# Ledger of designs, part 22: VH-VL binders against b7kms5

Target 1, 80 residues: b7kms5
Amino acid sequence: DTFETVRNTIRIESEVDESLRQLCHEERITKETWLEAAYLYLCEKPEELAQVIQLAQERLSQRKAIADYKRAKTMQERFL

## First folded at step 1 (VH-VL)

Design pa7 (framework fv_miptenalimab)
Fold by ESMFold2-Fast, scan of step 1:
Structure pa7 (fold): chain C 80 residues (1-80), chain A 123 residues (1-123), chain B 107 residues (1-107)
Amino acid sequence: as target 1 above (80 residues)
Amino acid sequence: QVTLVESGGGVVQPGRSLRLSCAFSGFSLSTSGVGVGWIRQAPGKGLEWVALIYWDDDKRYNPALKSRFTISRDNSKNTLYLQMNSLRAEDTAVYFCAHRLGYSSSFEYFDLWGQGTTVTVSS
Amino acid sequence: DIQMTQSPSFLSASVGDRVSITCRASQGISSYLAWYQQKPGKAPKLLIYAASTLQSGVPDRFSGSGSGTDFTLTISSLQPEDFATYYCQQLNSYPLTFGQGTKLEIK
């Protein structure tokens, strides 16, 4: 009874990472197992899963907006 | 009780190879979140990270040393190895074996250290 | 690579003094910083991890603070056994890097 695993590189907000790291340390679990457990739990809770997806979509939109803003600001400062 | 004991150091000529060993007890490298690694210190200098191996056999190297050094383990013997090839005068240092404890995937710190083994590369 | 710069390289102080050692990262490392103490001829000893969390068994006169790029190790009242070399280490990214060390000497 063994698991096959894949290694992923994920970039998340530093404050979120710090909070999650602290939680994992206090509870004596790893980020990998927390992520697996969170996803599996949410798959059993369709209404909660939908809310998490909505939050994820909002966060992705915010990251894109920030990236677009930074790009525009850099062009104004360098080329105007 | 946790112990880490390094061995295999000595005087060696430039261009030669040397294998260091670290015998450990009181923990298993099969435990999730556990890693062990090598940190070296040249005479009168600071600490330099060499390499790490984790519970899942993920290996990480100092890029300056990756081409010449290889980290490996034998879980049945609770022993960590560092194979050092093409040794140079600047590899002269005390080599420490250290345990990393972390319940996050970042493996944040070296909490337990051996006393070190001295490697002198001299012609 | 993330460079860790410690200040000062040498610090002279007396028993009972409050001293602070600083560590500056060349880029943001959040709270992924540890502090180590090393006495001559000995292996380093972990004092603080996650920038501010005391390792079990370390006296409470030691404290760490900071996040991002600037970090401080403080010893509130120096004891004779505290005269040693102190190192910071970033754990945000590979390769793992240490500061150059701060030697705390008796005045």
Scores: ipSAE 0.008, ipTM 0.651, lowest interface PAE 9.5, mean pLDDT 86

Design pa8 (framework fv_miptenalimab)
Fold by ESMFold2-Fast, scan of step 1:
Structure pa8 (fold): chain C 80 residues (1-80), chain A 123 residues (1-123), chain B 107 residues (1-107)
Amino acid sequence: as target 1 above (80 residues)
Amino acid sequence: QVTLVESGGGVVQPGRSLRLSCAFSGFSLSTSGVGVGWIRQAPGKGLEWVALIYWDDDKRYNPALKSRFTISRDNSKNTLYLQMNSLRAEDTAVYFCARMTYGDLIRSPFDYWGQGTTVTVSS
Amino acid sequence: DIQMTQSPSFLSASVGDRVSITCRASQGISSYLAWYQQKPGKAPKLLIYAASTLQSGVPDRFSGSGSGTDFTLTISSLQPEDFATYYCQQLNSYPLTFGQGTKLEIK
C-alpha cells in the first residue's frame, strides 16, 4: 500500500521540544511518528484521551493569556 | 522518488586516500529520524557496514574502520561523503550508500540503496 | 559484536517450491532484524524489517518470522525472479552486522 502524507508546521514550547527531541533520539523514532502513535493510542482509550484534551485546552488558554498580556504591555510602554 | 547515486570510486594504490560521494534526492538529512550510511561488499563476499550519520550529526562507525574512515555530509548539497585513508588491498569493494529511517516505533532498516561505486586497491 | 549466521549458504529449488532460509544471532536481538535481496551486479533491496513486516511493494509470497535469536525468511511459491542472494541484518546494536548470505539457484 502507498500512504499519502501532509506537511504541517507546528510551534511548541522550547522546553517541551527539547524533551521530545531527546526522547525521539534515545528511542530512535521521529516526532512525526511519535505524534501519530500517541494520537492513535489515545483514540483507543477515551478516559485518557479526555485527560489529554483537558491539558491541551489549559495550555492553549495559558498561551493566549500570556500573548495578550505581552501585547498590551508592549503597546503601553511604546506609546504612553 | 528517493534516489542515491555514488561516485568517486576507481583504482588506487595501497597507502593512498580516496573520497567517495553520494548524491541523494527525495529526502533531507535535516529530517528528524533520517540517517544515511555506507555499506561495502568485497568481490564475491557479503555485506559489511562501514559508517552511518544521522540527522542530528550523530556518527557511528564499524570499529574495524573507524581509525581510517571518516563520514561527513553537506546538507546544502544533499551529499554524503566517505573519506578513506591509508587504503589497503582488503578495502577493495563496491561501496553502497543507503538511507536508514526511524520512521516508526521500531528501528528502521536501509530502505533505499544506491547502485554502488567500485574501489580497487592494487599495486 | 553480534554474529549473524545464515543457513544454508546455497540452496537450489524449482519454481513453485516453498523455500526457507534461517538466520541465527549470537545474542538476543528482539525483533530488530531485516532481510534483503540482492541480484547479481545490483544493490540490495529491502524485503522485510522488524523480523516480519513486509516492505511496501514486496510480493506477499515473502514472509518473515522469529524473534530473539532465530529467524526465518520464507518464500511460499518460488518465482524465476527470486533468483538472488538473501541477507539478514541485525539492527539491535552497533556495529551493524549482516549474515554471510544465502544464494538461491533456480533449477
Scores: ipSAE 0.000, ipTM 0.603, lowest interface PAE 20.7, mean pLDDT 84

Design pa9 (framework fv_miptenalimab)
Fold by OpenDDE, second read of step 3:
Structure pa9 (fold): chain C 80 residues (1-80), chain A 123 residues (1-123), chain B 107 residues (1-107)
Amino acid sequence: as target 1 above (80 residues)
Amino acid sequence: QVTLVESGGGVVQPGRSLRLSCAFSGFSLSTSGVGVGWIRQAPGKGLEWVALIYWDDDKRYNPALKSRFTISRDNSKNTLYLQMNSLRAEDTAVYFCAHIKYYGSGLFPFDYWGQGTTVTVSS
Amino acid sequence: DIQMTQSPSFLSASVGDRVSITCRASQGISSYLAWYQQKPGKAPKLLIYAASTLQSGVPDRFSGSGSGTDFTLTISSLQPEDFATYYCQQLNSYPLTFGQGTKLEIK
């Protein structure tokens, strides 16, 4: 089989990225194929998928909050 | 596939109000990370960001327009709105609605756009 | 606000040419930079995001480079359909801002 791939930029939290990178290295896989495999696996596991989605939503909200806070601080510092 | 269609544009006198609509499909504004915004372009000029609304109902505005423009949504209709008050000649522009994906570490670009609706403010 | 300055504002080139458009931010924006293409009467089209990532469906003759304050959009071999106006946009902080645009015309 042949695959057509799409380009994506994925930003992962540093600690998670390091851990994932280490795992991929040890197992001789890539983060890309890991994500593909993980997704395909979860597609067959509706309960686990729901849990992962919830966790992902929470992490996203946290990211947004942190980013907004950092931007606000930066703006304040510009006027000091 | 993602589609966005703007409507509500027209010719209005200065000081009047106008409400634009953007009907979208192929995505939901209730989906985490999704955002939809307005960008306008005056005749023969560049692009100017107007406002943005996220899945969590967080709203962001161009500071120059915040006092007169209001962004809102109706998720049940998959529709975005832009309420424009106290319109001025300089508000004359094509108004685009566009989709973004927010990932928290930074903003992602407007990857899907409507074809725009024209607003003309003149006496 | 972060000002985005593109150069040049106008560029004339021929089919097959290698062309570059630059975008400078008034302050550091990391890699939060996007490039758009707009043709007359049409909506802008996303070309590149995260400074160097090519949007799906965009020909690989388009490329982006840079980080911090200076960015470049390059078309390796100009095609007839590439004549248009190009805009950069910073996605680092609010308010979101665009460059003034670069009109690429046929020589």
Scores: ipSAE 0.092, ipTM 0.799, lowest interface PAE 2.1, mean pLDDT 91
Fold by ESMFold2-Fast, scan of step 1:
Formats: sequence, structure tokens, C-alpha cells
Structure pa9 (fold): chain C 80 residues (1-80), chain A 123 residues (1-123), chain B 107 residues (1-107)
Amino acid sequence: as target 1 above (80 residues)
Amino acid sequence: QVTLVESGGGVVQPGRSLRLSCAFSGFSLSTSGVGVGWIRQAPGKGLEWVALIYWDDDKRYNPALKSRFTISRDNSKNTLYLQMNSLRAEDTAVYFCAHIKYYGSGLFPFDYWGQGTTVTVSS
Amino acid sequence: DIQMTQSPSFLSASVGDRVSITCRASQGISSYLAWYQQKPGKAPKLLIYAASTLQSGVPDRFSGSGSGTDFTLTISSLQPEDFATYYCQQLNSYPLTFGQGTKLEIK
């Protein structure tokens, strides 16, 4: 069958990217196909999907917090 | 429980150097949103901020002291340092180290303090 | 640099009194202000941050108000343990600066 694709821009932590890049190299797959396979697999595993969603929520919360901390410590653009 | 304990104070002659240490526990300076700083208080006087360091090694100094004082840390030892060079009589004070963390609304107040270590610069 | 001016320098009061201490910034600092309590021979203790938010564990007789340049710390009913020196601090910009302190003494 033929696949229709869409272009996405994704930013991930450099440490995670390095690990994933190494895995993809060793297994001779691409990041795109790994992402698709991981999502499709998890969609058929409700309990595992729930755990991944929880981890994703925690990571998103941490990223948001860190960005806020970095802005706050500069003490810039503070006006009445 | 956040705990900070300063050490290294003493009597030194003008022009000499001294390094203060602050041993801390109950938090890690590798944790995002945290920092530690130094505040001093001359005998009978008010509080004066000296320097601080954030988790990402961002260092901030009182401009009046920046040329003579250096803040650093050793995360493996949970210790903060203040290197003081070219000491003057007006540097005589109790030196406190204090914990900083993000409290929301853009604020990093000094929420927990050590007991202080006394530095006397005298001939 | 932002200068913080506290008044009065000394305040005499009795247990049960309502007392207020003021702090003025030389330029607008919004609500980027904290209040500290220091007892003789001890380290300062954080009482209030963001001008009006009580730190956990601080008695509700303490309150802070103000925004911009003028701020007030109020103790609604003074207790024996409240006799101390109080400092305001701006957290709006570097360098961080403190007021000169207000020493609260028993009458």
C-alpha cells in the first residue's frame, strides 16, 4: 500500500535524541518509523499507553517550569 | 528540611584573602529553579546582598563586590563557596548563605538561611 | 540601583498593639518585594513574598500590602516573640537591595 505523509517539526531533549539516534542506527530504522510504530503499538496497550501519557505530562510540566524559571531569574522586562 | 551551615570565617589582615564555605542539605543545586546566595551584615548594620548562583551556573554579583569576590559551588560535596580577595576593614561582617527557589510570580526569595560565619578584617 | 528606605528605624510598642512598618522603593518594583524578620544573634526568616503572600508557617497576624513603590508590613496584634528587626527586600532587579531595617522594641 502507499502512505500519505505530513511534515512535522519536533524538538526533543538532546540526551533523548542521542539515545534514539543510536537505537535507530543500530536497528536500521528511522526516527519517523520508530515514532509511528511506538504510537501504534501503545494504542493497542491501554495500561502501557496510560503510563506513557503520564510520563509525557510530567515531562511537559518540567519543560514549562524550567522555561519559566529561566525567564524569572533574569529579572528583566519588569515594569509597572 | 533545608539546612545551610557556613564556615571559614575568622580574623584576617587587610589585603588578604579568605574563602568561606556553606555546607547544605535537603536540596540539590542541580535541581532546576533553585539557587544559593551570600548576604552579609556588618556589626549593628543592615543586610547587604553579596552574590548568588543558580542551578544552571548563572552567577549574579553585587557590582560593588564583583571585582574582589567570586562565588562557586561543588555539587558533589553540596557546598557553596565565596572567595574574598583584597579584603578591607569594611568587609567586616557576618556572612550568611541562603537558599533560593522559585516561589511563583517571578520570585526567588531567600527562604532559608544559615546561622552565619563572622569575618573580621583588622590589623 | 534601587534604593529601599524603611521607616521608622525604631518602633516601640506593647503586646496587643497593631503596628505598621513602611518600605519605599526609589523606583517601581511592582510586587517584587519580600519581608524578613531577624531576632538578635539569629539569621533572618522569610515572612512575606510577592508583597502580600505569607510564607508557610508564618502567623496570620502578619500581613503585607502595597505595590509599585510604597509597601507596608502590619502586625495586627503584637506578641512577645515579634520583637525583632524587620527588613524589606526588592527582587525586581539586580543588584538585590534591602531596606535599612526597623527595630521593633518592647515599650
Scores: ipSAE 0.390, ipTM 0.794, lowest interface PAE 2.0, mean pLDDT 91
ESMFold2-Fast, scan of step 2: ipSAE 0.006; ipTM 0.618

Design pb1 (framework fv_miptenalimab)
Fold by ESMFold2-Fast, scan of step 1:
Structure pb1 (fold): chain C 80 residues (1-80), chain A 124 residues (1-124), chain B 107 residues (1-107)
Amino acid sequence: as target 1 above (80 residues)
Amino acid sequence: QVTLVESGGGVVQPGRSLRLSCAFSGFSLSTSGMGVGWIRQAPGKGLEWVAHIYWDDDKRYNPALKSRFTISRDNSKNTLYLQMNSLRAEDTAVYFCARILYDSSGFRPYFDYWGQGTTVTVSS
Amino acid sequence: DIQMTQSPSFLSASVGDRVSITCKASQDVSTAVAWYQQKPGKAPKLLIYSASYRYTGVPDRFSGSGSGTDFTLTISSLQPEDFATYYCQQHYSIPLTFGQGTKLEIK
């Protein structure tokens, strides 16, 4: 067996990161291993995986709305 | 995976027009959050943002260039264009096409994948 | 427009050195600063975005810090391939603006 890994840079909400960091500290695991375990577990639970995907889609939609708003604000600032 | 390839550069006389193309692959401008833009660099100088366009057809321009330059796209061909009118000597530069990274904070754009650039020389 | 000013414009260093390049915004840009590396004849490569986030595949020796108006790119233990020109960019407000660049050369 091999533990071949890739480095990935992700951005998550500050409060989610804080909560996850505390969980990892208390359970003595890393964010990387928690993410791997969560994904592997959910792949064995199709109904739960579908719910997680739904939540992810909702969060992505919210972030798009915020991005659209900030672009509009930046344009207004430039006009001024 | 993701590639961007610029073309259309060359030597042109002042006052003329030129259209640059950027053929991209590995992503679609129809994807929510995606954007692509143009950045230029004059010989021996730094980087200057020209314009960019988002998936929702929202277009942003450098105010100094807005009256002369137009950004557009053809999603069916995965191609970005820059129409450059009334060219001046100071438009001489390498023109890069680059993808905008999706940013959950809404503070963008910054550019994650760049093409190799196409050279535009405006001289008489 | 937000002006980005880099210091120094030119820096000489040796392999193994720790170097820092600074970038000052003329107004508050929060953490919305990216850093790029450009080698002669090549397109820029993204190193850091949102002040401190390292882009995928970028070596650990590159780090970014700062908020508000003052930002720093640090390269710990310079490698031969790190000699290049570095640019900061604010991605807070339109028009997007870049610093004038810092050329890092072998001492």
Scores: ipSAE 0.000, ipTM 0.618, lowest interface PAE 15.5, mean pLDDT 85

Design pb2 (framework fv_miptenalimab)
Fold by ESMFold2-Fast, scan of step 1:
Structure pb2 (fold): chain C 80 residues (1-80), chain A 124 residues (1-124), chain B 107 residues (1-107)
Amino acid sequence: as target 1 above (80 residues)
Amino acid sequence: QVTLVESGGGVVQPGRSLRLSCAFSGFSLSTSGMGVGWIRQAPGKGLEWVAHIYWDDDKRYNPALKSRFTISRDNSKNTLYLQMNSLRAEDTAVYFCARTYLGSGRYFDAFDIWGQGTTVTVSS
Amino acid sequence: DIQMTQSPSFLSASVGDRVSITCKASQDVSTAVAWYQQKPGKAPKLLIYSASYRYTGVPDRFSGSGSGTDFTLTISSLQPEDFATYYCQQHYSIPLTFGQGTKLEIK
C-alpha cells in the first residue's frame, strides 16, 4: 500500500559487483530488488540469517585489515 | 601478538613413539571459531596436513595418518600436542603447528599464523 | 580426496616482471583456496585466502583469482624478496590438501 523508497550509496568489492551484475542481467531483475528479496528471505530464516551475519562480520574484519595495511603503506611512502 | 612455538622433535628409531608440543600465546583455543593443527614437510618436499583440533574439541585427521597419530590439547597451558606412534622413515619431516580462525559454512579455514617447526628424524 | 596441481613447478623471472602461478583442483572447491609463500628453512606465510582475499600485511603486488577448479596467484612487479616457493591449498573439505609447490627462481 505504501511505496516509499530511499536512495543509498554503497561500495562493494568489484568481483562481487561483477557477479551480481551478471546475475541481475541474466535474470532480468535489478540490484535493488535482489537486495530487498534477499533480506526479506533471510528474515524468515533465522539460522540462515545468522550465517549471513557471520559472513558479513568476517568480510568487515577483512576490509578493516586491508584498509589498515593500505593506510600504513601510504603513510610510510609519504614520509620516505 | 600471536605466536606458536613447536618442541619435542629429535632423532628416533623406527617403531618408537614421540610426542610433539606446540605452545601458543595471544589467543585461546576456547574462542569460538579457533582451530590449531599440524602440517609436516619432508626434506625437499611439499606440505602435508596431519591433523587439526577446533575450539569445540572436534578433531580431524589425515586419513593416511589417523591410525598412528593423535591430536590433543591442554587449554590451561595453551598447548597443543601430537602423539606419534609406530614411527617410520617416511615420517621424517619438519612438523609445523599453525592456527586457523573461523570456518564458515562448508569451508575450512586457511592457516594464518605458523610456528617455526620442529624436526623429527626417523633413522633406520 | 581433492588433489591440487600447480603449474609450473619451476619458474624463472627477473625483478620487475609480472608472474602468474596456477593451481587446479580435481573437484569444485568454490573459492576455498589459499596461497602460501615459503623461503628456505622457514615456515610458510599466508598470502591469500578464499581465492582472492589478501592477508593482513601482504603487499598489494600479490593478488589471487579464480573459482571452481582453476586458480591463479599473480605477482605484479616482482621484488627480490619474492623469490621463494609458493603453495596453493584447498580449505574446502577434509583432508586439507596442498599443491606440490612452485619454485620461483631468479632468471
Scores: ipSAE 0.000, ipTM 0.593, lowest interface PAE 17.9, mean pLDDT 83

Design pb3 (framework fv_miptenalimab)
Fold by ESMFold2-Fast, scan of step 1:
Formats: structure tokens, sequence, C-alpha cells
Structure pb3 (fold): chain C 80 residues (1-80), chain A 123 residues (1-123), chain B 107 residues (1-107)
């Protein structure tokens, strides 16, 4: 069949998930179809895709900084 | 090349605590998508997932073990730890550490494994 | 938790044989199933991931198939080094779970 699907397990920030869920409920679409549509739309707009990639890189750096903080706190409590 | 080497196993009495270490090289646990975890295997039995830690310090546990076991890491030493508390005879097993890449929208299986360290809980 | 059940638990075969091992998930795991080979005293080695993709360096006699709840690992022409214990694992959902294992022994 032409539209075969795969299922993925992903971890996103809870606030983002809650906001996306609310949007999907209001617009009567699913998270899966929203993700597909958003990606496909951005692939047709290279300049906008580049901006989204930059935001993703910034969010990745933020998550790393938070992870560094959590590890430092754990080391202080357990190893220092 | 990716390598993982476990240490810290031994014979321990029930109710005691033990900390296992896993020294890894060939990757950074700060790299997006990276993860490392613990899998155990009782003598003559199958594989049981214990815990996993991701690049962003998200920690996931086997629900049966979450109350007694804690996973942590020290990126400066490239070392993964498993703190095991209130040990029981059924915790007797070889404990492996293994690399698991959570790749983009897909989770992947364990691609690199250490040789294992043996924990024997004996009364 | 997702339960993984392997069949058979024990398999005897000869060099050159085609053998298949089956794995059944208690709920839909899409294609998120991996297969491992383990020899006595050694750590497991990844053979197949996402049901049908061979891991780097794995011989082409190993193949995986299936989706949903039913998965199969096939060895098309058994070699002496293939006698080992094989495990399936779902990588769809936490907690990660393994099958009980299939021990492949020489006749």
Amino acid sequence: as target 1 above (80 residues)
Amino acid sequence: QVTLVESGGGVVQPGRSLRLSCAFSGFSLSTSGMGVGWIRQAPGKGLEWVAHIYWDDDKRYNPALKSRFTISRDNSKNTLYLQMNSLRAEDTAVYFCAHRFDYSLSGYPFDYWGQGTTVTVSS
Amino acid sequence: DIQMTQSPSFLSASVGDRVSITCKASQDVSTAVAWYQQKPGKAPKLLIYSASYRYTGVPDRFSGSGSGTDFTLTISSLQPEDFATYYCQQHYSIPLTFGQGTKLEIK
C-alpha cells in the first residue's frame, strides 16, 4: 500500500506536548498528521526550514545545559 | 571504537547496597540522541532491562526495580553508575552496560555492550 | 508492559539448514523489534533492528521480518558459528522487554 506508517516513541517537553494536544483538539487533527504536515510544509520552504533547525539547535543546547545542572547537583549530593 | 567496561561486581549479603560502574569510550553521552543503560541476566536465564539514561539526563527504569536502583553518570569521567540498594537473592546476575542511540524520532536497540560484571547476592 | 514470547525455546539443527525463530508481542509494536545473538560467557550482539534491517557487519544469511505482533528471524544457511542463544526485544515502548530466548544447538 502507498501510505505505510511507522510508530515512533519520542520524548518532548511536557508543556510543548500539552500545547500541541490542545491545538489538535481544537482543530480536530491528530498529533501524527500535524507533525507530517509541518515537516512537509517546511521542506518546501528552505529559508523557514533553516530557522526551525536553528530553533531546534537552540533548544538542544538548553536541554544540555539543564542536564549539566542536574548532573552537577547529583555529584554534589552523592560524590562530593 | 566504542567500548564499555563494567566493574564493581562481587559477592554481597542480602539487604546491602552495591554500586556498579561502566567506563565508556568512543562516544560522548552529551551528544544528542545518545543513551546508555543497564541490562542484567540471571544465571541460565534471559535478559532483563534495568535502567537507561539519555544525553539530556532523562532517566527511565524498569518499574519493578525503580524503588531500589538509581542510574547516574559522570560525563567528566565518561562513567555510568548503577546504585543498587536493598539487594535480594533474585538480583544475582551478570550486569551489562550497553549503548542505545535514541535516533531522531526513532528509538534504537542496544548496539554496543560491555563484557558484564557479576553480582552474587548470597545469604 | 509489553511481553515478548519466543518460539521455540530450543531448536536443534545441522550446518546448512534454514532455521526460523518466531517472536510474538502482547501488543502492537509496529516494526520496533530487534534480534540479538549471545554465546556462552559473552555479551549479546545486535543482529537485526526495526524488524528487518541488518546491523553493520551482520552476514546476509540473517534476515528479519514481521510487523505488528508477529516477528521472525531467519538464518538461510546455518554456519558452525551460528549455534548460540537468540533473543528478540521490542524497542517500541518503555520498559524495554526481551523474549525468553531460543537456544540453537547442533544436531
Scores: ipSAE 0.006, ipTM 0.649, lowest interface PAE 10.9, mean pLDDT 85

Design pb4 (framework fv_miptenalimab)
Fold by ESMFold2-Fast, scan of step 1:
Structure pb4 (fold): chain C 80 residues (1-80), chain A 124 residues (1-124), chain B 107 residues (1-107)
Amino acid sequence: as target 1 above (80 residues)
Amino acid sequence: QVTLVESGGGVVQPGRSLRLSCAFSGFSLSTSGMGVGWIRQAPGKGLEWVAHIYWDDDKRYNPALKSRFTISRDNSKNTLYLQMNSLRAEDTAVYFCARIGYRDFLSGYYMDVWGQGTTVTVSS
Amino acid sequence: DIQMTQSPSFLSASVGDRVSITCKASQDVSTAVAWYQQKPGKAPKLLIYSASYRYTGVPDRFSGSGSGTDFTLTISSLQPEDFATYYCQQHYSIPLTFGQGTKLEIK
């Protein structure tokens, strides 16, 4: 049996997607294999994994702040 | 009156580290919604955001600088710090600290009160 | 990253003139644009936030407008103390980004 896979849909920032797509094209790999390789590599390097998790937490906080800001502005504009 | 005063700048060689301080008064970083940050300006150039920190220790960095710069605070001293590592000639700038607008539904990431700046020169 | 582009980079005007500086964002920032004034050797001062709100103590001759990607700072009647460099900044998303600046000089 070769590989059992799961199909996922994820949303990432446009600039990151464009950069990753270019990297995959230049190196002749796919996004799927890049994500698998990156995760597996980091799992073997705990200190580097911790740094990546911190960056992910910061990015998630940024997205939440932007969503909250957009929501607040929509309410404000509605009342004017 | 709100005031912020930067210190710790100077001439430093490439590859070295430097820590900047910002002493602030007229507000507390332990107040909910409060934030402070660093903005820099190279000689004759425009403004570049470096990093900011909020009352809850939430930290945000310019991605280009995150690997070399660390923002921190000491609430008991009303002081903000910027630890700069692996300094490069391109880091030569005046470094300003500033208060970030309240982190609530009416405030964004704009800087309402600024310090006078401290000059960092990275030169061999 | 959101790029902020100001026009013009240099502006020459006389006391009493009405001047406008424009700022264009590379993507929609709603109304999340601030404007700062900087005089030589000094720190920037906040003039306008959220596109159109004057910061406390800022003279009413300063006004801001715009939404989406196009923003304008207007000074209705220039005073001698208004000759400075002006910067726009989007405060919509991180990383925070500034325009390149507009230097307003006396002609």
Scores: ipSAE 0.000, ipTM 0.586, lowest interface PAE 17.9, mean pLDDT 83

Design pb5 (framework fv_miptenalimab)
Fold by ESMFold2-Fast, scan of step 1:
Structure pb5 (fold): chain C 80 residues (1-80), chain A 123 residues (1-123), chain B 107 residues (1-107)
Amino acid sequence: as target 1 above (80 residues)
Amino acid sequence: QVTLVESGGGVVQPGRSLRLSCAFSGFSLSTSGMGVGWIRQAPGKGLEWVAHIYWDDDKRYNPALKSRFTISRDNSKNTLYLQMNSLRAEDTAVYFCAHSEYLRFGSSWFDPWGQGTTVTVSS
Amino acid sequence: DIQMTQSPSFLSASVGDRVSITCKASQDVSTAVAWYQQKPGKAPKLLIYSASYRYTGVPDRFSGSGSGTDFTLTISSLQPEDFATYYCQQHYSIPLTFGQGTKLEIK
């Protein structure tokens, strides 16, 4: 019935946010409930959960790589 | 969806020059993190990396080919080029262009790839 | 330059088999190894990067392992579409180098 909730602030890519907003509008659900449902579903599907974690790791690495590009370029000229 | 299409291959005599083109879509090479490269494959042999270019015009070459090959781009046409000079029989290969993923630091892997264009250097 | 050597160069197997392909680097490359699949007349497709990370959309029957100089690509249960040539690639240092390839064919 009644659930205690927590407010979370997250930063996601604009294109992903636009796409997710469109999906939520078409299906008449909220971002919060979609996130909860997606996580709960994946927790019941170990193989699919592993794939999602891997995608998340890729996306995190991509953000870091872009943010650190100038340092990476300098290091690669010296060591790679 | 990212797509790449190579062109400009053909039969050339040793010592001549040839320029390959790669028309890409689904991304802009001016976008941070984007890169494209050339990989070749000789008949019956494996893959050999040729060169890369990145969104900031950073260029990297296989040292064995650097003196004869030049990578360049035209962002207004979404086209990548490979200028090949002083061609030799051992340059006979299918030349692929391929998209580099964002993971630049500590990485250079490729996907997707174009279908390739064949260069034959008669000897 | 870092040399990548694959073993075996040729492998025969049946649908449903578990197969492993090995790649040996001439120097320590940490975990910086990618694996590609190439079908006849087609361009390669990325399967694995950084030794063990499966690329998006790649079936879970493909897995990679290893660090240092010894790396393995494993297909847990071969499907008909998996008969192809497989290449490893180090992305540790320039020049980027590939293995010679392993051709996987049906028995």
Scores: ipSAE 0.000, ipTM 0.597, lowest interface PAE 18.1, mean pLDDT 83

Design pb6 (framework fv_miptenalimab)
Fold by ESMFold2-Fast, scan of step 1:
Structure pb6 (fold): chain C 80 residues (1-80), chain A 123 residues (1-123), chain B 107 residues (1-107)
Amino acid sequence: as target 1 above (80 residues)
Amino acid sequence: QVTLVESGGGVVQPGRSLRLSCAFSGFSLSTSGMGVGWIRQAPGKGLEWVAHIYWDDDKRYNPALKSRFTISRDNSKNTLYLQMNSLRAEDTAVYFCARMPYGSKLFTYFDYWGQGTTVTVSS
Amino acid sequence: DIQMTQSPSFLSASVGDRVSITCKASQDVSTAVAWYQQKPGKAPKLLIYSASYRYTGVPDRFSGSGSGTDFTLTISSLQPEDFATYYCQQHYSIPLTFGQGTKLEIK
């Protein structure tokens, strides 16, 4: 099929999701089509893609730091 | 498209109060992820952040100004306010209102600015 | 509070020059630095955010770099309309703080 799709479950931060939902509502598009269009657009713009990747790496590092802190706190309650 | 226009500035005596307004268009502060704030600039000096407010009414203040200044908004009028009390000579500045981009709690910088309104505190 | 210190405070240059302005944070701000251009009597305009991302419509001669505490704004080939005052801002933590500004003047 020409338009076969794949189901993905994606968890994003609440603030970002709220902003994206509003944008999609105002422009009459879906999160799925926005994601497809954004990726395709950026793939044709190497410098812009690099900027997006850098932002993504920074956000991922922040999430990992928060997760690590929470794990450490839990372990400390075990008299570590 | 996006515009912000400040008003309410003027000459005022020390100790008095003044309320600034910022009328904006091209976006709504009721939109999730939006934020707007106030930045001031004393004559010949640099920029100083005053306060900002998010779509969910979360407010952040410069600690040096928090006791005297109050930020508020009226979403039905697309208007931002800054209530300034107990004004001092050091508050003399151009006051700008400015928008934060979508995802404003993550992106606390300002993408669109008004032209500013001048507040002069003198006898 | 995070102090942002710019250098130089004044810069004289000619059209066509490559110029760089630096901004030093008193503590680690990751990549959370924005740069603004302000012309006399006008409001600031956003040029760069998150250290290196060029804002929409900003000419490609403007670029930003840096992380941690040291940041640089570079103009690769200065144009007449670029003579202005430039400010850095950390957007890492409250209170938000700006550098003192760098005034770029015609040599």
Scores: ipSAE 0.000, ipTM 0.641, lowest interface PAE 14.2, mean pLDDT 86

